# Designs tried in a protein design chat: VH-VL binders against q0aze0. Part 88

Target 1, 268 residues: q0aze0
Amino acid sequence: MKIILVNNRFKENTEKKAQEIAGQLSALNVEVIIDNGLDEPYAGTVDFIMVLGGDGTMLRAARRYGQRAIPVLGVNMGTVGFLSNIEINELAEYLPLILREEYSLEARMMLEVAVFQQQSLLTRVFCLNELLLRSNSPRMLSFALEISGQKLEPYRGDGLIVSTTTGSTAYSLSAGGPIADPQLDAFIVTPVASHIINKRPLVVSPEREISLHLLEEREAIIGIDGQIKMDFGAENRVLIKRAPHPLLMVNLKAKPFFTSIDRSLQRQ
Short names: E, the ipSAE of ESMFold2; O, the ipSAE of OpenDDE; V2, 0.75 times the mean of E and O plus 0.25 times the DockQ between their complexes.

## First folded at step 4 (VH-VL)

Design e2 (framework fv_inotuzumab; at its last look DockQ between E and O 0.46; V2 from the best seeds 0.00; counts 0 for: pae E 3.7 > 2)
Fold by ESMFold2, look of step 6:
Structure e2 (fold): chain C 268 residues (1-268), chain A 123 residues (1-123), chain B 112 residues (1-112)
Amino acid sequence: as target 1 above (268 residues)
Amino acid sequence: EVQLVQSGAEVKKPGASVKVSCKASGYTFTSYAIHWVRQAPGQGLEWIGGINTYTGDTTYRRKFQGRVTMTADTSTSTVYMELSSLRSEDTAVYYCARSEGYYDFWSGPFDYWGQGTLVTVSS
Amino acid sequence: DVQVTQSPSSLSASVGDRVTITCRSSQSLVYSEGNTYLSWYLHKPGKAPQLLIYDVSNRFSGVPDRFSGSGSGTDFTLTISSLQPEDFATYYCLQATHFPLTFGQGTKVEIK
């Protein structure tokens, strides 16, 4: 059995904890690869991914491994993470179930994001929570949103968020988007500081293709999961589709999504 | 408009503690981390540590570990940095700064800064 | 700790000059997905630092287009294409790829 441990090298001694867990797994004849983000993603066959850290670490793991249909478990390392399933002090209790594959999987939709200069593909990335289009100057953007080739009335404001349902409780919520059940597949399109008073968030079928481009020359940024940023100008277009594969999140412990909604709202 | 407003200058004796506040406004407080950076007279910028305002998790540069405590009060959108066992070498301007990001507390950059708080340690 | 060394330590220039400041890291600053967490700041006495450039080459909102950043791996450059009177200040680079976060020692840009 081969497991990837994904950790965050930033926090002091997190590497030590990952090595300790790797040692425990090796004693059980489990081959362990540690991914602290400094090397290319492991490309070989892997049975399981364990994310040791907070939501930012899970987002990185999802972008690196989410298209490979590998079970991913979030393990909270001492602070509450929205994307974690179990606590680090519970790992010993659940480890036998992990090794016997006695758990359920929850599929979480991901975005496939392609950025173009005219017809030329510049980059393709995957995204668990959201794409953000935003102004990179004090000036507002004027931009076009197209859904499956259907042009909506132009947008004017600071930008736009295209979110998964998983991302509905993150930046999209802060911008006025709805909370969505993460088990649904949908795009949530949320304007950011729209100057057009009546622009409402949209919930869009995951089978649609979403396209964005600027209607006048401005400096803008495309942000992915708040962790990747790309320049975006009048020569660019971004195309957003449902990714070919969902993130397969391991469920060992019940996660009370609906009873936690009020906490998410209180943080706004 | 994003603003970080810090508490006023402090004069302290060696061995005392100082607690500097940083009040945030104009954005969703829990979506960004707050870091502290200082500049001693005639010297460059030195990172002290940071706090995730959502979880309260902290990370400190090793030389300050055991002497620094950072806390966040989400009800007032305020971060505090307390530095104890003060020495003359701690004389500096202390800045709070917001980290651009909303899932992580460590990645930088520092997009908005407080006005600075002069802490003077002298007998 | 990752060391970040700026060059030069100080520089004299006139309004209109092209100014180049370098920042060299003791380790690669490339992280996941090619992310490189290097940023540049302007700092004047009595004022708070101001973000200029993040992620090597991205100008922060409201920063004039005369400021540009470039580089990769361990070597990075801030360029001011035509120096203005308000640009006389001390400039710092910051790496945030590795713990602990470390600033360069600063580059003071003075009027000639």
Scores: ipSAE 0.386, ipTM 0.708, lowest interface PAE 3.7, mean pLDDT 88
Fold by ESMFold2-Fast, scan of step 4:
Structure e2 (fold): chain C 268 residues (1-268), chain A 123 residues (1-123), chain B 112 residues (1-112)
Amino acid sequence: as target 1 above (268 residues)
Amino acid sequence: EVQLVQSGAEVKKPGASVKVSCKASGYTFTSYAIHWVRQAPGQGLEWIGGINTYTGDTTYRRKFQGRVTMTADTSTSTVYMELSSLRSEDTAVYYCARSEGYYDFWSGPFDYWGQGTLVTVSS
Amino acid sequence: DVQVTQSPSSLSASVGDRVTITCRSSQSLVYSEGNTYLSWYLHKPGKAPQLLIYDVSNRFSGVPDRFSGSGSGTDFTLTISSLQPEDFATYYCLQATHFPLTFGQGTKVEIK
């Protein structure tokens, strides 16, 4: 069996903890690959991915490995978050279940983001939460939004968020978007500081294709899960689709979504 | 324009705590990490830790673990660093600095800095 | 922990001189994607440090052309082609590839 341990190399003690866990797994005849973000994603075949850290580390793991249809377990290192399933101090209890493959899987949709310059593909990235189009200056953006070839009336404002249901509690929530049941597959399209008060969040089918481009020469950035940032100009276009594979999240412990959200909002 | 503005100088007794603020303006707060760096008299620059303003995740140099806490308030675009159990060797100028990493928030350069806050610890 | 060593620790120079400062890391600083997170800073007493060079060789906005950076892997150099009066300062390199982030010990450039 081969497991990738994804850690946040900048989180206190995670490198040492990753080595300790790798040693424990090796003693059980499990081969371990440590991914601290320094190298390219591990290209070989693996059976399981264990993420040691908070939501940010899980987002990185999802971007790097989410399209491989491999079980991914979030192990919290003390930071409150939505994407972990167990705490680090519970790992020893659950390790036998992991090794026997005695767990359930929850599928979470992901976005496929393709950025073009004119007709040339510049990059393709996958993400779990959202794409954010935002102004990189005090000036508002004017941009075009198309949903499955349907051209909407131009948007004016600070930007736009295209989110998964998993991402409904991240940037989209802060911008006034709805809280979505993560069992629902949908895109949530949320305006950021819109000049037009009637621009509301949209909830659309995950089978739709969404495209964005600027209508005026402005300094803009697209951000992906708050971790990847790319300059975005009038000659650029972004295309957002449902990713080919969902992230397969490991469920070892019941975590009621709605009570977790309710507590988080009160303890803000 | 990008600005980081820190709170004023502090004088503390050994064993006390200090909380320094760093208010950001001129950019999207949650798109950048904020780090803290100090310089003790006659010493070089020393990295203390940082905070990912998008996730709230923090990272601290081992030397400061258990004594330092970093928090971010997105509503005011302000990062705080609290250092407890102060010792005379904690006397230093403390700086906040902005960093962007392309694939994560920790690895970019420190492109804009606060003006610094002198913390003096004396009995 | 990755050690970062600057040389020299101090130097004396005159206006118009070419100054070179080296920074050596105990491990490679190449990150995934090919980026190398090595930056250089100028620091004067009573002022905040300021970024000069990032990602080994890229000059930060507003930094004069006389400053340049070069290097790869573990060996890096900051060059000031023609020292000006405002350049008398302490210079630091920073590696941000490995935890913990580590500054070099600094190089003080003093008037001759």
Scores: ipSAE 0.216, ipTM 0.641, lowest interface PAE 5.2, mean pLDDT 87
Fold by OpenDDE, look of step 6:
Structure e2 (fold): chain C 268 residues (1-268), chain A 123 residues (1-123), chain B 112 residues (1-112)
Amino acid sequence: as target 1 above (268 residues)
Amino acid sequence: EVQLVQSGAEVKKPGASVKVSCKASGYTFTSYAIHWVRQAPGQGLEWIGGINTYTGDTTYRRKFQGRVTMTADTSTSTVYMELSSLRSEDTAVYYCARSEGYYDFWSGPFDYWGQGTLVTVSS
Amino acid sequence: DVQVTQSPSSLSASVGDRVTITCRSSQSLVYSEGNTYLSWYLHKPGKAPQLLIYDVSNRFSGVPDRFSGSGSGTDFTLTISSLQPEDFATYYCLQATHFPLTFGQGTKVEIK
C-alpha cells in the first residue's frame, strides 16, 4: 500500500504528526509520501490519501488529487469543519480498517473551473467547494450569467458564488445561500451583496454549464475554495461544469450532517 | 473604508499579561485573517501569529507558543491578542494586520494595518 | 525558519535616484500552485507599515508606478525608478510561503 499524507504547512503540529504517522506506517511496510504543499502533487500511483488538519487542508488535497479517484480521509486536528471524518486521536483505532480497505466511500461532486483569456485557456482547476467572482474595488460589478446557453438578466453587485452542495456550508452560506444535503449533486449560485435586494440563490442541475463574464471594464478577482486568487477582467471568461469525477471521501465513522449543523456553525 | 483600530498604549510589570484589541470595519470580518506583528526599539518587524476569523483557528510563531493567545469576536468584529509572562524584551509596538484567510490561507499580503499599540514592560 | 536577508541594510540616495533593494530567501518561495508569496512594505517612524507590492510584482492599490517588484525563486527585488521625498523610509520584504512568516531585516533609505 502507498499513502499520501497531506498536512498544513502553517500548522507545525500537523507536520510533526505527519512525520510521526509516516514512521508508524513505514513500520507496517506502507509506503508514505508527505505533501505539505511546497512541491508539485505526487504523480505516482497511490492507494489512499490521508488529510491531517481542517477543511482548508482537505480543499487543497481535493484540488491536487481529486481527479485521480483516490480515497481521501479527513483527519481532524482540533479544528472546526465539515470535511473531516475522524479525529487524530482515533486514527490508531481505525488504521487497521484503512490498511484492509474496510471502509465506505462517499462521492462528492466537484467543480471543473476553466478560466479563459479570449479563446485561450488560462487555467483549469477541479475544486470541492466553490468559485467566487468578486470586485477588486469598492464599486459593484456588472456581469453576465449564462446557464446552459440561457442568458439571465445581468447581475450587479459585489460578486457571485458558484458552489457545490459540499460548499454550501462554506462561503455560500455566509453570503445567504441555502444549506444543501451533501448527498445531492447540484450547483448553488449565490449572489454576493446584489444590487437587487433579495436576489435569490439558484439551485442548478449538475448537468448544466455555467458561464460568467464582466460587462464592463472593471477589475475583479476569481477565487477558488478561498485559497486561490487570480485577476479577472473584461477579456476573461469562466466556464463551470461538473467535474468528470467526484471526490471519493472515506467514511469510517458516521457523521450525522443535519443534527450537527447547528453545533458546527455556531463554533465558527 | 477598511479600518483596523487598536487599543491604547499599555504599561506593564514583568510577569504580567497584556491584552491588545483590534477592531475591524469596512469589510466582511470573517473573510479575512488578522495577524499580529511587533517592532521592538531599534529592531525590525516580527511576525507573532494570526487568527482565522471564520474558523477561529490560530497559528503562532513557536517562540510565542504558550504565552500568546489570539481570539476573535465576530459580533464586534474584534480580534484580541493576549501576551502573558511579559518580559522587558516584549517592549514593542504591536500591530494588527489583515490578510487573506477564509480558510487556512495565511499567505495573502498584509494589505491593511492597525495604527499600532505601544506595550512597555518595565519594573 | 526561512531566513530572509535584505541588501543593503541601509543606503543614501537623492531625489530622482533609482533605488534597488534585494531580498534573498534561504529557500524557494514558490508554492505548489504557482504562487510566490513575497510582499514589500514601506514603514515610517510613528506610522503603520504600508503594503507596496504583493506576489512579487503586483502593486497594491494606490501605490505609485515608480514602485515595481521582480524576482523568482529565492531572489527578489524592489525598485524605485525615481525616488521621491516621501519615499525615505525603511522597507521590508515578507515571505509567507513557509511557516513561520518572516520579514527581512529591513532597508533604511536615507537622504544623501
Scores: ipSAE 0.044, ipTM 0.683, lowest interface PAE 3.4, mean pLDDT 91
OpenDDE, second read of step 5: ipSAE 0.029; ipTM 0.604
ESMFold2 (binder alone), look of step 6: mean pLDDT 91; pTM 0.945

Design e20 (framework fv_inotuzumab)
Fold by ESMFold2-Fast, scan of step 4:
Structure e20 (fold): chain C 268 residues (1-268), chain A 124 residues (1-124), chain B 112 residues (1-112)
Amino acid sequence: as target 1 above (268 residues)
Amino acid sequence: EVQLVQSGAEVKKPGASVKVSCKASGYTFTSYAIHWVRQAPGQGLEWIGGINTYTGDTTYRRKFQGRVTMTADTSTSTVYMELSSLRSEDTAVYYCARETGYYEFPTGYYFDYWGQGTLVTVSS
Amino acid sequence: DVQVTQSPSSLSASVGDRVTITCRSSQSLVYSEGNTYLSWYLHKPGKAPQLLIYDVSNRFSGVPDRFSGSGSGTDFTLTISSLQPEDFATYYCLQATHFPLTFGQGTKVEIK
């Protein structure tokens, strides 16, 4: 059995814990690869991915490995989050179940994001939460939104979020989007402009294609899960589709989604 | 418009503590991390640490570990930096700055908007 | 810690001059996902620092075209093609690939 431990490169306590867990797993005849984000993703085959940290570390793991159809377990290190299933102090209890493959899987849709310059593909990335188009200046963007070839009225504002249902509790929520059951497959399109009364979030079939391009030259960026950032100009177009594979999240313990959201909203 | 507004200048004696605030407006507070950077007289910029405003998770440069505490109050969109056991070499202008990443802390991107700075003077 | 060294520590220039500032890191700043987390800032006494360039070569919103960034791996350059009166300031590079985040020591651009 081969397991990848994904941890946060900026936290010495998570690195120490990753080494401890790697030692425990090696003693149980499990091969361990540690991924702290600095090197290229491990290219070999693996059986399981264990993410040590918060939601951000899980987003990185999903982007690097989510398309491989490998079970991914989020292990919380004491931060607030929606993507972890168990706490670090519970890992010893659940480890035998992990090694015997005695757990259920929850499929979470992912986005495929393709950025073009004219007709040329510049990059293709995957993400679990969302794509953000935003202005990089006080000046509003003017941009075109198309859904499966249907052209909507031009948007004028600070930006737009195209989110998965998993991403509904992330930046989309902060921008006024709806809270969605993550077991539902849908795109959520949320404007970044809370005072614009004539603009509403859209909930769209995951089988649709969404495209965006600027109508005027502006300084804008595309953000992916808050971790990848790229410049976006009038010569660029982005195409967003459902990714070929969902992220397979491990359920060892029932985590009440709505109770977790209720707790999180108390902090805002 | 994005703004970070800091509390006013402080004069403290050695051994005291200081708490500087940074109030954010014009954006979704929890979508961006806030970092603290200082400049001592005649010296360059020095990164102190940062906080994920959504999770409350912090990271600090080792030389400040045990003396610095960063907190975020989402109800007021305000980040605080408290520095204890003050020494004369802590005399500096302290800046808060917004990191462009919004989930994982630290994302390692860049600081796009900065507070105006708070002068902290440690003297008798 | 990743060490970041700027050259020169100071320079004297006249309005209209081309100014070049270099930043060198002790380790590669390339992150595995293709990003290189190096940014440049302008700082004047009594003012907050201002972002000029991010991710090596991208101009921040509102930053004049005379500012440009280039480089890869460990060697980076900020260029001001035609220095203006408002550009007399101290410039800093920041690496954010490795913990802890480290600034260069600064380059002061003074009136000749």
Scores: ipSAE 0.116, ipTM 0.634, lowest interface PAE 5.8, mean pLDDT 86

Design e3 (framework fv_inotuzumab)
Fold by ESMFold2-Fast, scan of step 4:
Structure e3 (fold): chain C 268 residues (1-268), chain A 124 residues (1-124), chain B 112 residues (1-112)
Amino acid sequence: as target 1 above (268 residues)
Amino acid sequence: EVQLVQSGAEVKKPGASVKVSCKASGYTFTSYAIHWVRQAPGQGLEWIGGINTYTGDTTYRRKFQGRVTMTADTSTSTVYMELSSLRSEDTAVYYCARGEDYWDYSSGLPFDYWGQGTLVTVSS
Amino acid sequence: DVQVTQSPSSLSASVGDRVTITCRSSQSLVYSEGNTYLSWYLHKPGKAPQLLIYDVSNRFSGVPDRFSGSGSGTDFTLTISSLQPEDFATYYCLQATHFPLTFGQGTKVEIK
């Protein structure tokens, strides 16, 4: 068995803990590859991916490995998030189940993002939460949104978010988007500080293609899962569609999504 | 207009704790991380750590781990940095700064807006 | 830790001069996927630091055109094409590719 161990290099002793776990797995005849994010993704075949960290570390793992149809387990090392399934102090207890492949999988849709300059493809990336188009200056953006060939009226504002249902509790929520059941497949399109006060979030079939381009030259960026940042100008366009494969998340214990989100929204 | 406003100067004895606040306004609080950077008299800038204001996830420089705690209160758009077991070498101006929301590392547009600074003096 | 060294530690210049400050890291700052997390800050006594340049060469909003950044890998440069009175300050580079985030020691630009 070969496992990729993805860790957060910005947590104290994370490298030490990753080496400790790698040693324990090696003693059980498991081959371990450690990925701390600095090098290119491991190119070989693997059986399982174990993510040591919070939601951000899981997002990086999903971007790097999510399209390979490999089981991915989130192991929390700090503040509990939405994408981790077990705590680090529970790992020893659950490890026999992992090695015997005794767990369920939950499929989470991903986005495929293709960025063009005129007709030339500049890059293609995958993400679990969202693409964010936003102004990188105090000036408002003017941009075009097209959904499966249907041209919507121009948008004016600070930007736009195109999110998965998993991403509904991330940037989309802060911008006024709905909370979506992550078991549903849909795009959520949420305006950021729109000048047009009646622009509402849209919930769109994941079978549709979404395209964006600027109508005026502005300083803008696109952000992907809050981790990849790219300059975006009027000569650029972005195409968003459902990724070919969902992320396969490992469930070893129940995690009550609705109870968790309800509590996090309580102010008192 | 983006603003970060910090609490006032503190004078503490060695061994005490200090809690500095940083109140944000003019943007969506949970869309950005807040970092802390200090400058001791006559020295350069030193990064202490940061907090993702949406998730509560924190990252600290090794030398401060076990002595520093960062927390965020979304109801007041305020980040706190508490430093315990104070030593004379902790005397410095402490700044909060807004960073991009890079969840697994404190990177991107790291420090685009800064608080005015809080002088913490540690003396007997 | 990744060491970040600025050169020179101080310099004297006159208004209108072209000023060049270098920042050298002990390890490559190129991140996976080609991103390089190096930024430049201006700091004056009694004031908060101010962002000038991020991601090596991108000028922050409101920063005058006379400021520019360049470089790759381990060697980076901040250039002020025509020094103005308000530019007499200490300049810091910051690397955010490697943990912990590390500032250079600073370069003080003083009136000649």
Scores: ipSAE 0.013, ipTM 0.554, lowest interface PAE 7.5, mean pLDDT 86

